VHH binders against q9y6x5. Designs and how they scored, part 161

Target 1, 379 residues: q9y6x5
Amino acid sequence: LPPKLLLVSFDGFRADYLKNYEFPHLQNFIKEGVLVEHVKNVFITKTFPNHYSIVTGLYEESHGIVANSMYDAVTKKHFSDSNDKDPFWWNEAVPIWVTNQLQENRSSAAAMWPGTDVPIHDTISSYFMNYNSSVSFEERLNNITMWLNNSNPPVTFATLYWEEPDASGHKYGPEDKENMSRVLKKIDDLIGDLVQRLKMLGLWENLNVIITSDHGMTQCSQDRLINLDSCIDHSYYTLIDLSPVAAILPKINRTEVYNKLKNCSPHMNVYLKEDIPNRFYYQHNDRIQPIILVADEGWTIVLNESSQKLGDHGYDNSLPSMHPFLAAHGPAFHKGYKHSTINIVDIYPMMCHILGLKPHPNNGTFGHTKCLLVDQWCI
Key: E = the ipSAE of ESMFold2; O = the ipSAE of OpenDDE; V2 = 0.75 times the mean of E and O plus 0.25 times the DockQ between their complexes.

## First folded at step 7 (VHH)

Design ya2 (framework vhh_8dlx_2; at its last look DockQ between E and O 0.01; V2 from the best seeds 0.00; counts 0 for: pae E 20.7 > 2, placed apart)
Fold by ESMFold2-Fast, scan of step 7:
Structure ya2 (fold): chain B 379 residues (1-379), chain A 118 residues (1-118)
Amino acid sequence: as target 1 above (379 residues)
Amino acid sequence: EVQLVESGGGVVQPGRSLRLSCAASGFTVSSNYMGWVRQAPGKGLEWIGDIYRGGSTFYNPSLKSLVTISRDDSTNTLYLQMNSLRAEDTAIYYCATGYDEYSGFDPWGKGTLVTVSS
């Protein structure tokens, strides 16, 4: 019988929330499965880029989703609408659901994972829901479990995406213990519901389940703002993305724009594209702008306005506050095993191995995840 | 269609206790995230506390020792027990369902008025 995998993402679930809050359902899941305490995500630490890295095993410069707001200088196309259905943005990589459908006579199912409602390389997830934030977790779960049980060819790869705790992290900030405790307790209850539904339907014993996230969250403040308008006039550049990583397209000489920005704030680094640190793997793509500005943790770049956000992400991927976790349970995984750290790009080759798929060339290292798997020797 | 009807408000003397009820129709209280919020005259909404589908409760720290949230699944009713009432507890009390993760609770009923006075 073919192996099956359900990949679940809770957007913005910072790894250290596991140490600072109580998660009885998630802890029961981990007790009989595996926990990776930190997942080092890709730069920039944003939703669309990291969700696509999970399912492709590629850095952003390689898969082409380099931000939540993008401009392609070659084609002059703009991406900023969350419902943009243009395959152009997604076609620089092959996500795992496409590989699953094309290498084997198997189906994929998706409840709201970024990219799954778009045909990529002329292939769309066999079963999917058009993105709509108003659709409940319960309805997403009902559709996924129905498709896992009632599909021919069989659904072997399924995804489920939930917007929390990211939305509340932005609204309240991650250090608001009272509000975040309420939100995280609700998420733990949803995990309990997920497990119970899978048990009720006879799926639990034969299904591999991964629970992960794309990034963390850090506390922001009205006292930590960088006003870009104080340093450079709008006539010198076009702004492609603002905060905490600003993407600057110069309208004049690039060197002149760089010189106006380089001493703008002690809480922001300014990079010419070729000077972007190699460790970010954020350079070799036409959608990466000629100048990027990287705010220090907890600082917000603004245009002569206040920021409503009390929490944000997108910062340097070396920051622990930007790291999510990964928990997994199922026949492919050891029971009660804890691992310290993996790279987010390592998830893709691990998932390909579990499903028996040949991975497309990727930036992940299978060796980093082999200790999680029962069919691998961890030496 | 979901309908929530609050009851149990009225005039109460300082130091006394009062229990508010919220009767739900068109959906099941035990299957949903539920809470209580209040609005004092001339002020914004103040969150009181929540009850999750599993029965776990979470309270506003400023009110934690003074309030208890419970439910009766057989009557599909949510309760707010209030103890040691003070003049500053004078407010319209609302029950709410379907927490909006982005904006918080939206009250669903007309509320029930609690007036604490001698």
Scores: ipSAE 0.000, ipTM 0.120, lowest interface PAE 20.6, mean pLDDT 87
Fold by ESMFold2, look of step 8:
Structure ya2 (fold): chain B 379 residues (1-379), chain A 118 residues (1-118)
Amino acid sequence: as target 1 above (379 residues)
Amino acid sequence: EVQLVESGGGVVQPGRSLRLSCAASGFTVSSNYMGWVRQAPGKGLEWIGDIYRGGSTFYNPSLKSLVTISRDDSTNTLYLQMNSLRAEDTAIYYCATGYDEYSGFDPWGKGTLVTVSS
């Protein structure tokens, strides 16, 4: 039988939560497996782009999911959290579950990972749940484990997505120790339930499990606002996305809009598309708008009305506050090994290796993850 | 048929630099995942570094300041530049390729011996 892999994401799980809060169940998982303390994600550090980067190994400019809110100038289509089902948006890449289930005697299962309820290249995950945030973690886990145990052809790749601690991180901010302790304790209990369920079903010893996240969370403040209406009239542009990376589609000459914005705040960088720093790998896609505004860490771009989140993400991907972790356990992984850092795009070629799949061209570096794997030389 | 032939080995004094070449046939070096591995006398295989299809390089952390991997499509050759050589760098050096980035290396070259001694 081919090796099996379960990929789990807890959205918005900042890497340093592991050091600052107690996770008895996750620490037991790590003790018997591997930990990558620090995963450098892709810019912009938003949910849809980074989840797609994990499963494609591509930078956002290459896979085409460049933000949670997008506009495609060629087709004039719009994308949002509530309007994400058009395969058009997803078809610039081939995610791992599509590659997996096209192999002989293989299928894929999904519990709400972004894109798994969309027919990408006319191929939808073999077993999937339509996205519904009201469905409990227990129900998602029950479906995934049922499919892992009871499918023909067998499910060899499965995904499981959970909305926390991202939702609570936005609500309370990462610096609210009392509320975040309660939230993170609940998440650790869910990890304990996951492991115990896999043990009870006889899956634990022969299933590879990755627990990771897409991004971290930064504290916001009412006294760190950038008022865009103070700098430019709404009639000069269409706003595609607002904060912390604003996507600006000029309605007048692009240079005129840029000039009105360039001195708006010392806490915001204003880029013409061609001037976006090369290290972001965020330029070569039509969905990236002609002007972007990038707020400094903890700053919020607002319109004329005061609007403030207590925690947010989407900032520069060099910021430690934006970085998640990765933990893994299973026959492919060493036991008791800790690794300092990888890039989030490195996860895809590692997963392809574990599953014996041929990866599509990607931006990942397999060498960064070799030390995690029992079948690879390390040192 | 895919073939890899290493060259440029020999006896070299400590502190010197050496460039190894790997002539490839049956594929284009820029279209494949490739790397360098060495084996010191009486030791296991030690990974030196990789180069990905896109040109990104990754190195063994213990060697990263001493080695550089490059390639040249016009000569279909992979290179390993080694600087500040030490006696412990004495080894057989292999180049290798893989069709898949994740499947490991196959095939390998026959290797070239580098001896670092006075």
Scores: ipSAE 0.000, ipTM 0.126, lowest interface PAE 20.7, mean pLDDT 89
Fold by OpenDDE, look of step 8:
Structure ya2 (fold): chain B 379 residues (1-379), chain A 118 residues (1-118)
Amino acid sequence: as target 1 above (379 residues)
Amino acid sequence: EVQLVESGGGVVQPGRSLRLSCAASGFTVSSNYMGWVRQAPGKGLEWIGDIYRGGSTFYNPSLKSLVTISRDDSTNTLYLQMNSLRAEDTAIYYCATGYDEYSGFDPWGKGTLVTVSS
């Protein structure tokens, strides 16, 4: 039988939540599988970019999803969470579900993973749910597991996405122990439901399952605001993305705009596109705007309005608060093994290996995940 | 084909007013984001102001008191009224359109030269 893999994402699950809260179900999952304690995600540390990096193995500059809000100057197109259906945005890379489905006697399924409801390279997942935040986890789980169990050709790769604890992290802030405890308990219960469902269907022993996230969450405050209006008149530029990484499209000379912003705040770095640090791998794409503003951890870039968010993400991908975790279980994985860290782009070649797929060129290093796999030598 | 043709430029004395016109073809001015940009000799492009699809106008703060942007849907024409012209207002003035207020201008007209001199 061909290997099967279910990739699950709980949006905004900060890695250190595992250390600060109790997760009975997730801990049981880990006990019978593997854990990567910290996953270094890609810059910027936002939802769409990082989810696409997981399934392509590419940095954002390479796969072309460079933010949750994008503008392409050539086509004049806009991308946002409410406008993400144009294949134009996704076609700069080939996600793993497409690769998988193009193989003989295989199909892919998806429950609201970013990009899965879009025909990419003229291929859309055989089974998918259009994104709808009102659809319960249970319904998503039921559909995914049904497809994994009953499809012909068989579903060999599936994705499952859930919006928590990200939404709550934004609302309460990650340091709100009372509210976040409640939220994280619900997440753990959902993991319990997942495992129970798989066992009930007889999938648990044969299905490889990865549970991960796209980014963490940092605490924000009304006392840590960077007001751009104090530095530059809003008539001089168009804002493509705001916080914590602002994408600036100048309406006047770029240099003039840069000079007005470069000393705006000691808690914000201002980059011309060509001067963006190499370590971000966030330069070589036309969808990256001429000027980028990067706020320090916990600082919020605002206009003449106060932010309502008590938590946010998108910051420097070297910050521990931005890092998610990865747990996995199944025939491909060891039992009771913990690993310190991998890069988020490393997940792609690992998944390709598990599924027996030839990976497209990617930025991942298969060697980083070898210790997780039973059929590989640990370095 | 989308086309923008500026007119009304010329030589004017300081303190005078001038009204530039932009005749649009291939699209309706009220359905597009439009604006005026100028380029003085030896200087970069300077944004003057915008008019949104909804009719709202937005101006460069440095020029706000001196300029007014309007449009006539019946003639499919965009206007730039300039008052109290100065020598530093000498430039090529371009009419431009974009997809929306979040996009850059494209396409542009060929421009019309305004020279302010005594």
Scores: ipSAE 0.046, ipTM 0.434, lowest interface PAE 3.6, mean pLDDT 94
ESMFold2 (binder alone), look of step 8: mean pLDDT 81; pTM 0.817

Design ya20 (framework vhh_8dlx_2)
Fold by ESMFold2-Fast, scan of step 7:
Structure ya20 (fold): chain B 379 residues (1-379), chain A 118 residues (1-118)
Amino acid sequence: as target 1 above (379 residues)
Amino acid sequence: EVQLVESGGGVVQPGRSLRLSCAASGFTFSNYWMGWVRQAPGKGLEWIGDIYSGGSTFYNPSLKSLVTISRDDSTNTLYLQMNSLRAEDTAIYYCATGYDEYSGFDPWGKGTLVTVSS
């Protein structure tokens, strides 16, 4: 039988949640699988960029999904939640489901992973669900397991995306122990449902399952706001993205806009595009604006208003609060192994190896994940 | 033993066209996808595009209007046609194949240098 892989994402699942809350179902999964305690994601630490990095192995400057809101000055196109289905935004990389379908003549299945309802290089996931946040986890799981059992050519790569705990992290903040405890217990119950469904259908022993996330979450406050309107008038720039990484397109001289912004707040770093720290790998793309503002952890950039978010992400990817985890189980993985850290771009070449696919050029390093795999030796 | 031998590089004037070739051996060429990647001095690898065994092509959108990838399975040869060459196209050009499924991305050839200068 060809190797099979199910990739599951729980959006906004901060790695440190594993230490502060009980996850009996997830711990049982890990007991006979592997755990990577921290995954260092790509900058900016946002949903669309990091989900696309997981499936392409590329930094955001290379795959082109550089934010959840983007502007291309040449084409005059604007990317937002309503424009996520324009292939233009997704065509700078080849995601793993496209490679799976065309390189090995296998099928892919998707329950709402970002990009899977878009034809990328004229190829869409063989089976997919159009994004709709109202669709239950159970319905997504039912479709994925049906496609894994009843496809020809066989589904060898499947994805499953769930919006929690990100939505609740934004609403309550990660330090709201009462509300986050309820949310995280529900997530653990969903993991239990996933495992039981796979066992019931005879899939569990022969399926590789990865459970991961795109980023973490940090606590925000009405006491930690940066009012951009106090620094610069709206007539000097066009705002492409606001918080916690603001993307500024100047309407006047770039240097003058920079000078108005650079001393605006002690809790925000202001960068000309060419001065963005090399460690971010966030410079070489036309969708990255001429001036980028990066708020300090827990600070929110606003336009003379209050933010309703009690939690947020998008911050510096060196921050542990921005890091997710990775857990995996299946015939490709060791049992009971813990690993400290990998880069989120390393997931893609590991998945290609498990599926027997030749990866497209990528920023990941296979050596970083080989200790997780039974057919590899740690060196 | 897989061998990929790139050729056709050299010094070329801005605005002109150039065709690069990659001669492949050591595997059944017609059964695998092939691709082109380049590396400019002091820069990382930039993906140009791929062509699958059935002829389907996938391009970096930034380069799509400037390049064409084709293959000749009878001669085990991959081609990259480049038009309207610019100084920023100065790079070493490598070809790649889908043959080695257990390795990361590794260019097996030495590449071919293209220098665009007046």
Scores: ipSAE 0.000, ipTM 0.324, lowest interface PAE 13.9, mean pLDDT 88

Design ya21 (framework vhh_8dlx_2)
Fold by ESMFold2-Fast, scan of step 7:
Structure ya21 (fold): chain B 379 residues (1-379), chain A 118 residues (1-118)
Amino acid sequence: as target 1 above (379 residues)
Amino acid sequence: EVQLVESGGGVVQPGRSLRLSCAASGFTFSDYYMGWVRQAPGKGLEWIGDIYSGGSTFYNPSLKSLVTISRDDSTNTLYLQMNSLRAEDTAIYYCATGYDEYSGFDPWGKGTLVTVSS
């Protein structure tokens, strides 16, 4: 029977949470599997971009989901993170579920992973749920496990997305140990229930399971605000995205807008598109705006208003607070192996290898993940 | 010695509600997932739903709107709440722990009979 893989994401699960809180169920999962302590995500460190990088192995400039809010300068289209189903935004890459369905006559299943309710290159996940944040983790898991057991052609690739601990990280901030301990305990309980469900259904021993996340979280404060209205009037630009990376589309000469912004705050870097640091791999796409503002860690860009967010993400991807982790269990993975770091784009070629798929050209390096796999020699 | 004792069955009129109980003893109840299954006369076992140690519930989609499973770990008791009962719900109801639905299901207890008749 073909190998099977379930990819699970807990949005906003900062890697350092593993050291500061107890996760008995996750630790049991790791004891018989592998742990990557830090995953270096792509810039900008936001939900839609990083979830699409996981399943394509591409930097944001290459896969085209460059932010949660976007504007395409060529077509004049606008994208919001509010369930936009226009395939245009997703068609610059081929995600793994599409490859899985087209190469091997296999099925894919999806519970809420970004992009899975959209036809991409005229192909939608064989089984999917339309995005709805009100649907419980339990309902998502029930659908995924039913599809894994009751499909023809067989479901060989399945995804499961959950919005926590990101929502609570924004509300309470990662330094609120009382509230975060309750949220993280609930997530650990969900991981325990996931494992029990897979065991009950006879899936556990033959299924590869990856548990990961798209980014971390950092503490914000009302004392760390950058008021953009203090630096430039709204009549000079169109705001495409705000915080902590602001995407500015000038209504006047670009140089004039840049000059109004460049000394706005000591806690914000202002870049013309061509001057964006090469290490970000965030330049070569029409959806990246002519001027980008990048706030320092913990600083929030606002428009003459307070921010109620006590935690946020989107910051520089070199920051450890922005890094998630990766844990995995199954026949493809070693038992009890711990690895220090990989790049988030490395997950895609590893998953292709596990499923026996030929990867599309990508920015990942298979060699970075080979020590996790039983059929490979470690570095 | 592990024991599971179902109770709360009986004759009930169509459209009414009924709550079944399962009293567990002989093991650390809070550490185990629990489930409900039923067997109508002349039919095989039909899975109703499970409740896991962490509180997550999974239901047969055909029954989800009609049933609620809950547990009280302080009294080692599992519950099945059934609403809008119909003649087709007439069955022996079993609780179980540590079963494998994929490979088949062997209930621990003797069950409790529910008869829906007018």
Scores: ipSAE 0.000, ipTM 0.235, lowest interface PAE 17.4, mean pLDDT 88

Design ya22 (framework vhh_8dlx_2)
Fold by ESMFold2-Fast, scan of step 7:
Structure ya22 (fold): chain B 379 residues (1-379), chain A 118 residues (1-118)
Amino acid sequence: as target 1 above (379 residues)
Amino acid sequence: EVQLVESGGGVVQPGRSLRLSCAASGFTFSRYYMGWVRQAPGKGLEWIGDIYSGGSTFYNPSLKSLVTISRDDSTNTLYLQMNSLRAEDTAIYYCATGYDEYSGFDPWGKGTLVTVSS
């Protein structure tokens, strides 16, 4: 009886892949649902930050997951893939599954979405899987659908995360048409399997499903490297994050480190924290380091080494190559409606509306997604 | 029409305590969660904490030892108690109740300014 929502993310699904490759299953999903052609993500255009922005509606400076590698100068804690389960890193915001569980005796379910295997404000997703990249899409889907059908109190919000096409985008680069065609066909087949599974279980007609992503992908090259070691000795700073946005913690005077870096490369911008462009909304958090280096699209920052990445992300969020898409289907959504652009922070208040939840204060604007919904008047 | 009116701000000396109030009207206050958010000059929005209808509180960990949020459902009033105020606590403080399509995109009041200085 209560509304239900399944939020699916295919990591690194660049929006223009939809125009350059064939997606028969996704196109059938869109035909009977809605498509947002571009989602403007938050800066830095990285996995952990943008996945947390989707479920909180907040810029990175506000929710505190400011990169995939972080240092907090106040507490002296370090964040990496090996310690991402410390609630400290996630507690600066309240994600939607926590809100869902606390407002109306509802359950949440999660298959690998970043943060869902962490107790946030002493609340963990009712049903969850510990992150393990080796677990198949089918196993994640089977758990989610079992929990959607067999839970008390009912699961009303569920998440499903898949690492592709991001992993292959890094390995082959987005311009490798042969390899990317194979990878994207497999993803389309998984979308077909998802729809078929939901139909078989009687969930399809009453479940709202959102398919989206956190960022895009751009082509990199061994001809586009910025060697940081040619500009500054490692004794002057601690490196918190490397590429394409480097986070620099000075061991000496900040101005001296800045002066050593500012002319390092014509393909990199060097910012003192207070000079980071306001449009990034990437200044007001202790986890943002005193000096930030931002590489131009397709350039890789390295430490006297070659890069194995043929594709990367993390770049300026104004770049279309960094934008994902959003597709949705279900009783809350119009059928056959196409919308041009929303901000990634707008997804959270839309999902709260669908679920009947009161959202925490956020940076999203409900009006931007209003035209997608059947119970709303666009004009 | 949802209305939220913050009060209790002003100039306060470092180390002092201050209690902010938020008077709510136009909705069934006891049914909604309430929160506090602040914005320091030239900075982004910082979440302080929330209180649910049942009294459960959730705080920004960086502020947990310095603030307490409470509510009085009989008077439709939300409170923020701040202790050991520092210059960095200088900000406009807003209360919020989430959002409602009928209230538009302004679920927050106009705010109350707190200036911590000698």
Scores: ipSAE 0.000, ipTM 0.330, lowest interface PAE 15.4, mean pLDDT 89

Design ya23 (framework vhh_8dlx_2)
Fold by ESMFold2-Fast, scan of step 7:
Structure ya23 (fold): chain B 379 residues (1-379), chain A 118 residues (1-118)
Amino acid sequence: as target 1 above (379 residues)
Amino acid sequence: EVQLVESGGGVVQPGRSLRLSCAASGFTVSSNYMGWVRQAPGKGLEWIGDIWSGGSTFYNPSLKSLVTISRDDSTNTLYLQMNSLRAEDTAIYYCATGYDEYSGFDPWGKGTLVTVSS
């Protein structure tokens, strides 16, 4: 029987939530599986970019989903709708579900993972759900498990995406222990339900399950705002993305726009595209704008207004508050093993190995995940 | 209290144009993000487009050639210009001040009904 893998994402699950709250179901999952305490995500630390990095093993400059709002200077196309289904935005990389369907006669299934409702290189997941936030986790799980058991060719790769705890992290902020405790307990209960569902269907013993996230969350405040309107007149630029990483397309000379912005706030770094730090791997793509503003952790860039968000992400990927975790269970994984840190791009080559797929060239290093796997030597 | 009042809807023939208005109170249109969304009978909410305080506009790619968003700062009013109306444009149209990438828009008014019929 070919190996099977279910990849689950709980959006915005900051790694240190595991230390500050009780997760009895997740801890039982980890007890018989593996835990990576910190996953260093890619910059910018946003949902669409990082979800695509997980399934391609590429930095954002390489896979082309460089933000949740984008402008392509060559084609003059705009991406600002989370339900935009133009393959143009996604075609700079080959995600694992496409590889799964192209290298072998296998099927892929998807419950709302970003990009899975888009035909990429003329290939769409064999079974998928169009994005709809009102669909319950249980309904998504019911569809995934039905497809895992009842498909020909067999579904060997499945994805499941859930919007929490990110939505609540934005609304309440990660420091609101009362509200975050309720949200995180619900997530733990959903993990318990997932495990029970897989056991009842006879999938648990033979299915590899990865539970991870795309980023963390940091506390924001109306006392930590950067008013862009105090720096520069709107007539000088087009705003492609605002906060906490602003993407600026100059309407006048780039140097003039840069000079108006560069000393505007002590809580924001201003970069010409070619001066963006190499460690971000955020430079070599036409969708990265000529000037990028990066707010310091917890600071929000605004246009002469207040912000309603009490939590946010998108910040520097070296910040621990931006890091998610990874937990996994199944025949490919050791039992009771804890690992400190991997890069989010390392997940892709690990998943390819588990599924017996030949990975496309990627930025991940298989050696970083070897210690998690039973068929590999650690060290 | 932020209040948004949509107006300008009605029955319109296919191929015609229509401009919808959104009057804001307790809120300054020229200083804030605003958007238009619609809900056709039996369907979910569809994002049409938005405008930022600086005047930058972004549109649903499926509708970009058919719609234009503008504002009049002196009357604190947001507009949606629709051209070449089709039966599929029949919907209740809402203006909104907030958008979250996960939860979408939160409409503040009753909306205005547009019916495209011959």
Scores: ipSAE 0.000, ipTM 0.097, lowest interface PAE 23.6, mean pLDDT 88

